# Designs tried in a protein design chat: VH-VL binders against q9nrl2r1430to1533. Part 27

Target 1, 104 residues: q9nrl2r1430to1533
Amino acid sequence: GGVHELSAFEQLVVELVRHDDSWPFLKLVSKIQVPDYYDIIKKPIALNIIREKVNKCEYKLASEFIDDIELMFSNCFEYNPRNTSEAKAGTRLQAFFHIQAQKL
Short names: E, the ipSAE of ESMFold2; O, the ipSAE of OpenDDE; V2, 0.75 times the mean of E and O plus 0.25 times the DockQ between their complexes.

## First folded at step 2 (VH-VL)

Design p10 (framework fv_pamlectabart; at its last look DockQ between E and O 0.03; V2 from the best seeds 0.00; counts 0 for: pae E 15.5 > 2, placed apart)
Fold by ESMFold2-Fast, scan of step 2:
Structure p10 (fold): chain C 104 residues (1-104), chain A 123 residues (1-123), chain B 107 residues (1-107)
Amino acid sequence: as target 1 above (104 residues)
Amino acid sequence: EVQLVESGGGLVQPGGSLRLSCAASGFTFSSYWISWVRQAPGKGLVWVGEINPDSSTINYAPSLKDKFTISRDNAKNTLYLQMNSLRAEDTAVYYCAREGSDYKPYGDYFDYWGQGTLVTVSS
Amino acid sequence: EIVMTQSPATLSVSPGERATLSCKASQSVSSNVAWYQQKPGQAPRALIYGASTRATGIPARFSGSGSGTEFTLTISSLQSEDFAVYYCQQYNNWPLTFGAGTKLELK
């Protein structure tokens, strides 16, 4: 990916972090607080990790960045039942992401 | 009686677009989550997506989110599926299905189904 | 996504016999599982929801059981109209997912 693409990724991650529904996604789930999470979720990810990858220029293509964001949402919906605050926050944040990602 | 009637299916060329409708009657449409479910010829059921009563929450199957848009018009008791960038793999009977508990924050199982409308994507 | 695995793919039975259909989830879905019956050329019909509750108008010969990851649909004393394809579905997590179906056919 080019410099322009990396700047767009950084802007989008910042918008996601600032969103009211970002709270389930800011950092990796604690193995101590949620012991079964890592038995169910095989590819854990969070916004802090994605932001670090953007800052280190680890995304070569926009599709790689989008795949990591989608993995984050997929993990949320796989672990958390539909009726939880985490799943509801995830659906709203994912909708926001899809609107913003149209600019990529 | 509860009824859901799909329409708008037909033959469309690859890359084309189509809008399906689902007309609801016999219940308070504006109180229910409604889903679209598709079934390719001779294959199983595949969930497409769902929409809540006030359209504030719309969820899609991950593989379909970039090509399909679900909407509803509660004044007309009608659900819509906008289908864009269609491919041969989208050939299926498309059902609308009511999620059985009214005004739940997260939806439910499918208690009533429409009869379906066939979409064929072919040259 | 949560994967629903149905077995057997096809079950050959005679009228009057008992049929037992299995549905397994790749992780716990609580009791949020439904079963649907589909005949050729027809829309699916709800049979069971909440793993064990019969939908309105469904005969008592249909019963569901299970919770967590293992679910069963049982049809006691099969009748001729029961030969159809049966699908299980979890509605606990997004995306909603169905099993591939079990075809119940006449022996």
Scores: ipSAE 0.488, ipTM 0.868, lowest interface PAE 2.2, mean pLDDT 92
Fold by OpenDDE, second read of step 3:
Structure p10 (fold): chain C 104 residues (1-104), chain A 123 residues (1-123), chain B 107 residues (1-107)
Amino acid sequence: as target 1 above (104 residues)
Amino acid sequence: EVQLVESGGGLVQPGGSLRLSCAASGFTFSSYWISWVRQAPGKGLVWVGEINPDSSTINYAPSLKDKFTISRDNAKNTLYLQMNSLRAEDTAVYYCAREGSDYKPYGDYFDYWGQGTLVTVSS
Amino acid sequence: EIVMTQSPATLSVSPGERATLSCKASQSVSSNVAWYQQKPGQAPRALIYGASTRATGIPARFSGSGSGTEFTLTISSLQSEDFAVYYCQQYNNWPLTFGAGTKLELK
């Protein structure tokens, strides 16, 4: 049901945020710190935004929630070379997410 | 001699499933990242996904994730691609390709390729 | 994803002539670019990696250059066996992406 799914989404976001590898994803990238980020990434998203969407019940389907999380990782991998700390963190966090998402 | 040999391809109906295998020999399989790359008839190369030596990292093309599962058995020197919910657009020759350079955080270019196995999805 | 754009789509040249193939990345991929050759009915074969390093066994007439967003594969003097499709690929960022290929055909 929708309520259970919402709770599941909320719980998963909490788990993602608390993960050691969440640091690249907690909030939107600073344009000041990364001036070219938004020239490359056209659909920016972060865990704080996803959390807000969960709180506002904007996700009606698990697939919508998953799509936003995957977008978050996709953005990371699109911008950050594979050998960067951000990409490595993203890889680990995404693996964690995929395991947890199977429970949705 | 480095060799990669794909198998498991064939004709499958839409919605069906298929598991491909890639048998490796001539190198230390457990030391290398390995990728799947597919090529639709008359089209270009498309990266499907990759798996690192100890299977701790598995990456997929965004458009293909949730449908495909990559795994490996290092004891058998074999790479696998589990494909579910197949559609006509999944029709392609599927290659396994070794990523150059071992013992790195990630793989490099595809230095060796198998000859591929054809998967045809059709009703 | 990083888009790799190859040009031209088809290149017609004569044996003995110089062929220049272009590959442009939608964003910087450093030097993490490879080139592959594929002949009909065959698997791709690695030609160049790291933008400019020839793979093992590749003839000296093949050379790669470029960094950042613009890359070039050059065949200094085309041999009959060089007519094929050539793909560039970046492995700087996930997902790994290929160009659409350039078909090198006999004029």
Scores: ipSAE 0.528, ipTM 0.871, lowest interface PAE 0.8, mean pLDDT 94
Fold by ESMFold2, look of step 5:
Order: structure tokens, then C-alpha cells, then sequence
Structure p10 (fold): chain C 104 residues (1-104), chain A 123 residues (1-123), chain B 107 residues (1-107)
């Protein structure tokens, strides 16, 4: 809702994007490069999409913003086996996110 | 069974180049981070660098970044190390090592190692 | 980068006895430490990860402990095949770093 919350969401998204482990999450997974991805993942989301939603003031509650970020991580863990670089990056970025999200 | 087999070592003049290979078998190579680790004769282990499954992330020890290039070919189950501008201090046995799955930030332990290939830089 | 300091550099022990090897990190690495055994002319072999978890196929006489900055590898009832060099490694921070090794030799 408020201007304070939207500024906080933008700051958190910027911190996530700048994190070294953000690389699997910057944009939606390519269906050409990963043809089975959308057979498995039904609610795709990425940091560029979340940032656009913040810029357009589409999040009315902090819980809606947090839900999209958590969906992003759950998609990563559902599609990627634990030994993949994507899953390892996801666990590190999610830990960072949980620390930062408590400041909202 | 997991196997990693290095090759391509040998004698090289200072300033020369070598390309090392690591042939992987017994596991899904395309799913793992793999590292190069080196050991000078009679000395300890030194991490050289690592590469993720799709080659989108390649990390190097800071002193080696512009000198060595790590690559992989998942279709051939092979890891490579291109070494340029070699000096005597680069003389070592070079190992490839598979990262385990302890889910730790920015790296992991190495659960399987190859037998190593010796690179000797001498005039 | 994190410096891993191993002590002693060399430890002389008889078969059947107990060896305790130490590894100290220059800053906290939580429990993100592994131990490796290396025999002459051979590749390293993973013994312990997560400070205290034995890797698959490692005999129970090898045990690890520690957290934060101080870690130990203990080998109870040494066997003749245990005389080797042992390395600790941290994987808490990039870049990954190893200790200089402890040589365990027959007295």
C-alpha cells in the first residue's frame, strides 16, 4: 500500500538483483533453452517481473511481494536437483532474502 | 562408480601454454560444479577455480584469473583447463574434483578427485 | 581470504595409538570444514565434511569436531594405512582454501 512500503520493496529487489547469486533469477527461464521447464513450473516468476510489479505499484500488501519472492525460490527448488548450480544459488539468495525481509 | 581422469600434462617451456582435460564418468556430469585444484611437488593443495553446470559461472583464485581459463563440454563429459604464460611456479599436479552437495554458500567440499596430471614448467 | 592453519606440521605416532590433528580458521567458518587424506603418489580422499560427518566408506576410527574457528580430526587406534598427509579445507567463503597439511608419520 503506502509509499514507504513501495520504496522498501524497491530497495529489497535492488539488493537481490545485486547479489552474486541472483543470476538464475534475473529473468524468466527460456522455453527454447529449457523446453520442459513450463511443463513442470506452472507459475513462473523472476526478479525482472517482480521489479516491474513494484514499479507499477501492483503490490498492495507486503505479503503479496514476499509471496512472489518465495514463489521464485520454490520454483527453483522444484525444477532443479539439489546438486545444480541453480539450486545452490537459490539456497544462498533465499537465506539473504530472509534476513533482509525481516526489515520490512 | 564415479571416475575423473585428467590428461594433457607434460613439460612446457616458461611462457608456454597447455590445455588439460578431465574425463568424467559414472555420474551426471552436466549436473555438477567441478573444480581444478593443484599441488606443487611436496607442497599443499591450492584451489584453482570452478565452473557451474551450464558454464554461466566460472570462479578463479584471484591470482590466476587472467592466466587460466576453465571450460566444459557436457556432451563429451569433459572439463578443461587452458593455462597460458606458464612460469616455474605453475609446476604442479593438477586435479579435477567434483563438488559435493552440502548446500553451503559460495562453494562446497570435494567428494571425488581424479588421479591428477603433472605439469612441469622448466627450460 | 580465509587462512586455514594446521598444527602440528608433522605428528609422529605408533600404530594402535590415537592422533589428534588441529585446524584453525582466521575467521568463523561455521561448520563448513572438510578433511582429506592423501597418501604418497595418490589423489586426496574426502574423510569428513560439515566438520563432523564421515564421507561414504570412511571407517569409524576417523572423527571430526569443531565449529567456528577451531576444528579437530581424531584418528583412534591408528592403522598402518593411516600414515599420510591430512588437509583441512573451508568452504564457508569464496575463495575455497586449504590448510598446509599435517603429515602423520610412523614413530
Amino acid sequence: as target 1 above (104 residues)
Amino acid sequence: EVQLVESGGGLVQPGGSLRLSCAASGFTFSSYWISWVRQAPGKGLVWVGEINPDSSTINYAPSLKDKFTISRDNAKNTLYLQMNSLRAEDTAVYYCAREGSDYKPYGDYFDYWGQGTLVTVSS
Amino acid sequence: EIVMTQSPATLSVSPGERATLSCKASQSVSSNVAWYQQKPGQAPRALIYGASTRATGIPARFSGSGSGTEFTLTISSLQSEDFAVYYCQQYNNWPLTFGAGTKLELK
Scores: ipSAE 0.000, ipTM 0.571, lowest interface PAE 15.5, mean pLDDT 88
ESMFold2 (binder alone), look of step 5: mean pLDDT 92; pTM 0.940
OpenDDE, look of step 5: ipSAE 0.031; ipTM 0.752

Design p11 (framework fv_pamlectabart)
Fold by OpenDDE, second read of step 3:
Structure p11 (fold): chain C 104 residues (1-104), chain A 125 residues (1-125), chain B 107 residues (1-107)
Amino acid sequence: as target 1 above (104 residues)
Amino acid sequence: EVQLVESGGGLVQPGGSLRLSCAASGFTFSSYWISWVRQAPGKGLVWVGEINPDSSTINYAPSLKDKFTISRDNAKNTLYLQMNSLRAEDTAVYYCARAPYDILTGKYEGAFDIWGQGTLVTVSS
Amino acid sequence: EIVMTQSPATLSVSPGERATLSCKASQSVSSNVAWYQQKPGQAPRALIYGASTRATGIPARFSGSGSGTEFTLTISSLQSEDFAVYYCQQYNNWPLTFGAGTKLELK
């Protein structure tokens, strides 16, 4: 809250983007590279989309922002088996997301 | 461990200059607003100024804007405070402090959750 | 700037007793108030954010309340380690400003 409130989500997105495990999430999955992705994932989302929504002040509630972040991870785990690099990266990034909360 | 460590304090004559450093570790320094807060001996806390992650926004206490300069080097995880034209009333322990961010509530507080132990600046002839 | 006025300047209380510290803002600061504890020779420690949210690791006996211009820090049952100086701070407007502090001392 207060004087820094409008920057809150921006800072978190920057932190997520700069994480080593952000590579699966930076932009939407390519339909060319993954032809069946959009047959399975019905609500695709990525950090660049979330960033844009933040910049446009589309998140009125923190829960909306969190929901999009969790959706992003959920999509990853839904499509990718647990032993894949994408799922492993997602697991670590999500843990990072949650650990940051615990350190507050 | 999340940590801030100030350095560069010492004795300086009136009219002199001094540059303080604040070394950060244990967190993504480049993602946080960082402030300087000072405390004169036996007195209360006084906000000096702050700098945002990319240095695009720097705010100062009005009385200090002309002689204090805040900057940061994110590659070095270091915050700086350049102090010029120092006077006796600038004598204080200078703290660097991180603004907390709560991802669960979406709040980025203009408060301070992590503090260094401070570095003493004494301005005296 | 917004002036934060703390009262009393000094509060003498016995262990096990309730302590109530006041902080008043010269104008509305919504709920954008933090409380800090500082012991001699130490850096401040964050207690409360957003007027009423305890920082991580802060005992439940510490609570904050208030909005607008009136804020209160309450320690329900004082422990020996609680005797210190307490500061409130607003972050609703620039410049950020602190109260002058309340010294909580042993009666």
Scores: ipSAE 0.045, ipTM 0.672, lowest interface PAE 2.4, mean pLDDT 92
Fold by ESMFold2-Fast, scan of step 2:
Structure p11 (fold): chain C 104 residues (1-104), chain A 125 residues (1-125), chain B 107 residues (1-107)
Amino acid sequence: as target 1 above (104 residues)
Amino acid sequence: EVQLVESGGGLVQPGGSLRLSCAASGFTFSSYWISWVRQAPGKGLVWVGEINPDSSTINYAPSLKDKFTISRDNAKNTLYLQMNSLRAEDTAVYYCARAPYDILTGKYEGAFDIWGQGTLVTVSS
Amino acid sequence: EIVMTQSPATLSVSPGERATLSCKASQSVSSNVAWYQQKPGQAPRALIYGASTRATGIPARFSGSGSGTEFTLTISSLQSEDFAVYYCQQYNNWPLTFGAGTKLELK
């Protein structure tokens, strides 16, 4: 994308990182702490990776950026039962993302 | 006695909007999580989304989140589904369905024990 | 999302026989699986929840079993009213997902 889109993506990622419900999404899940995660989740991603992709201008379309954020939430809901703190944090952060993404 | 009745379906042009209602009777509506589930003609069941008793938590199917809004009015015992930017692929019978919440364990079950009769939404030009 | 796979797509049986319907989850859903019966033009009817608990008013000939990824609905001594489409559903993870259904039809 353009410089204006890069700025918009960076601003949105920063807002997600600063949100109270970002804690399950800040970094990739540890294989040592959660050994079965990578057997279930085939395309792992986290906010630190998405932010790096934004900074390297790897997103050419807003839809590509949105797809990576949605993949992150999809992975959360696929791995974590819906009654867990991780899943509940994910639903709240995803709702926040959807409101902010309307500006893209 | 325990009943859910959907209404508001009909023929809508692509790009149009529609609001569905689900009227509850025979139980304490304000104590239950309620979902919307849709079924395209001749196809299977697809979960649309859910809302908790006090509206503080609303969850949507990822493919539908950008155009559907679920809300409820506990004083009127009524659930709503606001549908915007409708396309032919949204043609379906829309059901509301009740999921028990076990207050003692704090667990929402998500299995649907009571279903409405459904209301048909047809999106066509 | 968790994918629920039902087999067979169509099962042809005669009244009085035993019908066994399979439902497989792409990953463990514990015992958080429900089964529904749907007849043409009607809303789904709850049969089983928690993998094995019969819903209120459901005849004893319907039984559910399984946990983790493999689930079964069994109808013993099949009656003519039992010819319908049957759906399994997981409610362990978001989004809630249904199988594509198994159509139970007369041989």
Scores: ipSAE 0.034, ipTM 0.750, lowest interface PAE 5.5, mean pLDDT 88

Design p12 (framework fv_pamlectabart)
Fold by ESMFold2-Fast, scan of step 2:
Structure p12 (fold): chain C 104 residues (1-104), chain A 121 residues (1-121), chain B 107 residues (1-107)
Amino acid sequence: as target 1 above (104 residues)
Amino acid sequence: EVQLVESGGGLVQPGGSLRLSCAASGFTFSSYWISWVRQAPGKGLVWVGEINPDSSTINYAPSLKDKFTISRDNAKNTLYLQMNSLRAEDTAVYYCARYSEGTYYRGFDPWGQGTLVTVSS
Amino acid sequence: EIVMTQSPATLSVSPGERATLSCKASQSVSSNVAWYQQKPGQAPRALIYGASTRATGIPARFSGSGSGTEFTLTISSLQSEDFAVYYCQQYNNWPLTFGAGTKLELK
């Protein structure tokens, strides 16, 4: 395994946050606004949580970081029908992530 | 040997539909993102769209999103492109191309040989 | 979408010479550029990714450089098999986009 520099993960998270399609992923889904979300999604995650984990040096390998980002997208596609603005944003942002993840 | 082989191309009338197939062999098909890329006669390459290993994510070029559908059957090691409402400008060789690294984009490798779709009245 | 502009459209050179092919992005794509070679009747072949990293099996005479908006593919000491069309591609932003190609032909 390799240990990756904090700045590499931070830079990727910053690029994801700045992307026009990041809006569904910036913070956890509201339990009050969407109460059935947490009945369906067993491992909720969002960019703010991932960024906090990066800042606390909790990712020892790029694969751990990538797994959390992929979990975020997987949750989006599990909950949101494909015709929704959330699913469409997730589709575009995931493609962008797969291109950018090569920087790791 | 790692390879992709396209089939299903041919002559189709404007407004018609056609389904292309891309048969994969020599690698674990279910582990790779795969794209469709087209090339009109004498022209350059145009990315059509892509699909992830489990079909949960499918991305399309914005100009093609309303007429093309990408799907895959991992049990058959086959990728598909369903093309509807075809027009003359859809005439092209259609290639399937694999992400070289599976989930990370480091270029397309391999590519299939392509299958020609001609839309003509 | 990001537009990739390749120049020249056609470059005429002799074997043994150096060829330099240019690719410009309409906005910054960092180093996320790939280069492909295509011969008539054949599928494209990957040459370079990450602007400067050679793909597996690609001869050392092929080199890529650049970052941001301006990229170059250089083929030192041209071989007869190198006469083909070359495409650059950005993979920094979705959708993926290719340049229109540069045809490398015998002088």
Scores: ipSAE 0.000, ipTM 0.546, lowest interface PAE 18.2, mean pLDDT 85
Fold by OpenDDE, second read of step 3:
Structure p12 (fold): chain C 104 residues (1-104), chain A 121 residues (1-121), chain B 107 residues (1-107)
Amino acid sequence: as target 1 above (104 residues)
Amino acid sequence: EVQLVESGGGLVQPGGSLRLSCAASGFTFSSYWISWVRQAPGKGLVWVGEINPDSSTINYAPSLKDKFTISRDNAKNTLYLQMNSLRAEDTAVYYCARYSEGTYYRGFDPWGQGTLVTVSS
Amino acid sequence: EIVMTQSPATLSVSPGERATLSCKASQSVSSNVAWYQQKPGQAPRALIYGASTRATGIPARFSGSGSGTEFTLTISSLQSEDFAVYYCQQYNNWPLTFGAGTKLELK
């Protein structure tokens, strides 16, 4: 066997997941725990979903990958007031992402 | 003015049934999640259950699921709580409360004035 | 279910003084905590959303803070109308749960 080098997308997702501010984004929001979430957010997405898409090679362009990440943040800011821990975490993580995305 | 008004409370014997109503006005009722919350005399607030705008999702406190039924009539701007097999421990003021900030769930606002249900022989 | 523990059960404070009310969650509820005020014979009134956001019309002397498991409601300078019972609530997990309340009374 051999060790495969992570693609740029895979590596970026790993870095996002390992970031301290990734906790709001690791998986889809629970409909039971947040009853109205899916009434508001019409295109839900999370890092685990994005990871799966990367693993399945569904992203052919960097812009497609970036769009999904930005959607993830957009959803967070749409649902969560600015003073929430989720929104604050999202702000920091997005800033980190923007820096890392320059490498794509 | 956004307003919720509960009614239907009263005295009922143990084992009896009662249906509470919550009349909404001043907002688009059909767009909001609504909850029931009860408060026994001299005690704290206890969540009873909730219902979403189109009644496709209804959640109950685990201990109340089998004897309480929440429903709504959006055409009448009214929320209901059907209570069966009532016990003394069900004695409480029952509030209906709207999920705050439009369709966003950030807490309950406003609350109705509450209606008292007394279960006693 | 997530247990919300409020302390103290009763807090005696003089008008004009600062009041600090605590609410602790048995597990992390992020910032999904609301605070309510209830006066005798009245329905609860929303004060704080998302742990730190004041509801519309709530005076600036009311503030909320905290995340995870530790939350605080602060009244910077108590007014006569502020003496009431205060409840915290989590909406992070089903079922929704309230604290037992803190009674803020006049010293």
Scores: ipSAE 0.015, ipTM 0.667, lowest interface PAE 8.0, mean pLDDT 91

Design p13 (framework fv_pamlectabart)
Fold by ESMFold2-Fast, scan of step 2:
Structure p13 (fold): chain C 104 residues (1-104), chain A 123 residues (1-123), chain B 107 residues (1-107)
Amino acid sequence: as target 1 above (104 residues)
Amino acid sequence: EVQLVESGGGLVQPGGSLRLSCAASGFTFSDYWISWVRQAPGKGLVWVGEINPDSSTINYAPSLKDKFTISRDNAKNTLYLQMNSLRAEDTAVYYCAREYDDSGYYLGEFDYWGQGTLVTVSS
Amino acid sequence: EIVMTQSPATLSVSPGERATLSCKASQSVDTNVAWYQQKPGQAPRALIYGASYRATGIPARFSGSGSGTEFTLTISSLQSEDFAVYYCQQYNSYPLTFGAGTKLELK
């Protein structure tokens, strides 16, 4: 119990999580489902890891937070061909992020 | 009220197949990640796998990926588990369990469970 | 995979006592730990999520604590309906894993 205060970073992560196109980004990519992912992507990240870092106050600058979100999108576009549902979701969610990040 | 009702369990011979169903009601089924969890008689809980709302992401326990297939039909509010090449060690009560929704964040802890359906693999 | 180790396997207590159940992860799971109660012949029931938050309808006598690798479920002023098996679960990493359970039984 107790009251939680949400930071600007926490609010933005919550908005990303709630977006219809967040599904490829909610958790780390499954090594079982996609065994070659971790051979190609050297710095894996997902919204659950970013939210954990926000909650532990690991982002001291907005640029550090933005860098992790952009890394997540960069990984998506590196692994997934442009015509996949993952890449399309990433494109739309990244556009949404850029609009919301103007408030940071 | 939130309800999950499993069905399709029964007695099957080793090497056989079964398809389990989980009928959901009382919530917007298409918004939730749902898992299958099994429990052998007198034993603990073992996670089988999960499926996201649009079926584009399905995660399995490593030992079960080649034997089990999870699918869903959002129009029917129903989750499925296709079980192939069954062996005696697959004897268990199979539960479907709804993943907790923390502001759209589905990490894999469960807020509601079905009553389970018993699968017995025996000659 | 992350191994969740619960201790003791069986805890014998009397009504009105405090029960303390331990759950240890083989590597850090932050606070991504849930606790479930299961009575014979019944489905598991959610008790705690996020290591310390009570699920809807769960009495205040149930409390969870811990972070990293060590977690505790505490039941204060034990009631007769609390005799059950308790499971911890991590949801920090795939595959999702449960402890083997602690059976809370009447002394």
Scores: ipSAE 0.005, ipTM 0.593, lowest interface PAE 12.2, mean pLDDT 87

Design p14 (framework fv_pamlectabart)
Fold by ESMFold2-Fast, scan of step 2:
Structure p14 (fold): chain C 104 residues (1-104), chain A 123 residues (1-123), chain B 107 residues (1-107)
Amino acid sequence: as target 1 above (104 residues)
Amino acid sequence: EVQLVESGGGLVQPGGSLRLSCAASGFTFSDYWISWVRQAPGKGLVWVGEINPDSSTINYAPSLKDKFTISRDNAKNTLYLQMNSLRAEDTAVYYCARDLEGYSYGWDAFDIWGQGTLVTVSS
Amino acid sequence: EIVMTQSPATLSVSPGERATLSCKASQSVDTNVAWYQQKPGQAPRALIYGASYRATGIPARFSGSGSGTEFTLTISSLQSEDFAVYYCQQYNSYPLTFGAGTKLELK
């Protein structure tokens, strides 16, 4: 549904969501599944929140958008041990993001 | 297990009405746009319409807007299609299908489909 | 509405061969094209979205390409389970529209 005219930020978020490794990042971490997450992570964020901010034109600079995406990856690596499937997915998706962000 | 299950199909007389249901399980139903898609016997896929998570936006194929009404009950994890003034050309298997992305500006590409329910309009 | 035209209507091929399926839009749809596989008596199954991204669990032999008005689905080495009808769909503008399908059948 909705409008399919996309900004550069929306296009990049859409590409991240489409990526096989986006599954840990699609929505906020569940308190039921991961009760200690919000005790450890001070600024939780996920792709659905970033996309909503893009759609509401809340990013005035590319650096603000990039900072939110990098915060998302930083949270992943802070909470998840290096050998977890979440951390491995985050590593691959972050590398993909760095390549795509060259368009900004 | 992410699943959509349609029900309510059957034989109906021309001019009649029918309500289809689509029961969702294994995911947060209220996060997703869901579509109805139909397929006449031996024919291709035809989009009927879609509804957003909070029911504030419902889009229809222009030719079907006056005949069909899409609604949802998030508390029951169920999507509905109300069909009125049915004609022989409405004979089809009706599928519910989940948008690939569970956001308000969803993709309208479909990652999960139900198995369909057959509606036959005949005298 | 945007018309999606698939060709050929039927393609007769043998296992191990390459199959190339075409989908043409009557006006530009950017990369907003998905591909689905449907076997008799079954619901469609997602293969490709955004013209070129594989859906989860889809084997690497399936690849999509194209932008604008011309799109291709390629199956590089056909397996016996790949004989099915394939549909393309645009989601660039309303109403959403599907092609009429290409049937892959065994020679």
Scores: ipSAE 0.000, ipTM 0.562, lowest interface PAE 16.5, mean pLDDT 86

Design p15 (framework fv_pamlectabart)
Fold by ESMFold2-Fast, scan of step 2:
Structure p15 (fold): chain C 104 residues (1-104), chain A 125 residues (1-125), chain B 107 residues (1-107)
Amino acid sequence: as target 1 above (104 residues)
Amino acid sequence: EVQLVESGGGLVQPGGSLRLSCAASGFTFSDYWISWVRQAPGKGLVWVGEINPDSSTINYAPSLKDKFTISRDNAKNTLYLQMNSLRAEDTAVYYCARGDFEYSSSYDYYGMDVWGQGTLVTVSS
Amino acid sequence: EIVMTQSPATLSVSPGERATLSCKASQSVDTNVAWYQQKPGQAPRALIYGASYRATGIPARFSGSGSGTEFTLTISSLQSEDFAVYYCQQYNSYPLTFGAGTKLELK
C-alpha cells in the first residue's frame, strides 16, 4: 500500500519492458530507419505509449489494456516476416504476456 | 556495498542557486524511486520530493515545487536537486534516500531503506 | 497534509527497560507508516515499515504496531546503542510527512 502501490496494468507493463525480448516494442518504429512501416501499419503502438496511457488512467477495462498489447503484437507479426529476430522476439514476449495476463 | 553519497552543499547567499548531487553505488539505481529529504539544524525531517526510475513521475512537497527541481541520470547513477531562489529557511542538511523498489507490492515497501550521510546547505549573507 | 504527532518529545529510560513511543496521524494512514532511528551527526536508519515489519538487520527487540491513526514503536529491552531520536513517517498520502521526533535519552 501507500503512494507507490503499482496498479495491475503498470506491474504488467513493467514486466514486459524488463523482458529480454522487449527491444522491438519499447518505442514507436522510426520512419527514417523503416520508411514503409507507416504505409503498412495503420494503428502503430508501443510499450512507452501503453505505459503513458496506464499512468493517465485511460484504460477503464482490462480488455482495453489487453487489446492495446495485442495490437502491438499483431503489428509486429503483420510487418515482420516469421523468420526475423523481431517476429521471434514478439512470439516469445507474447507468450510471456499471456501467462502474466491471467492475473488480470 | 549499497551506498548513496551527497555532494554540492555549501554556503550560498539569499536569492542564490545551488545544485546538489547524490551518487549511488552497489545496487541497480534505475530500479528505485529516490527521495530528497532535508533537516534544518536541531529540527526534524522534511520530505522535499521524489523521482521514479525512468523520470516520468516526479512528486514534490507542495511548498517547494516551484523552487526545486529533481532529476536523475541513470547512466551516471546520479540524482540531482536544483535549488533556486534560496532563503535562510532552506538552510538544512539535504539527504538523498532510496525509496520503493519500482516493482514492489505494498508488502515490499521498505520506507526509505538506504540514506546518504547528507550535505549541508547554509543560506546566509 | 497529514500531520504526524509524536509523544513524548523526550523519554528518559535506563538500559534493560521497555520503551514505548507514540505516533498519531491527523487522519487515517492505514498501516502505511515507517519508523526511523537517528543518532547525532548521522543519517536516519530505517527500523520499521508497514507499521509492524522490521527492516533488514533490525534486532527483534524493536517492534511496531498500530493502524489507522494510532501507532506505537516498542523497544523491549533497551541497549546502550538505542539512545537516539526516533521519527515516524506516513506514506499513505502526498506530501510524505514525518513526526517531530521522540528523543530517547539515558535516565
Scores: ipSAE 0.007, ipTM 0.593, lowest interface PAE 8.9, mean pLDDT 88

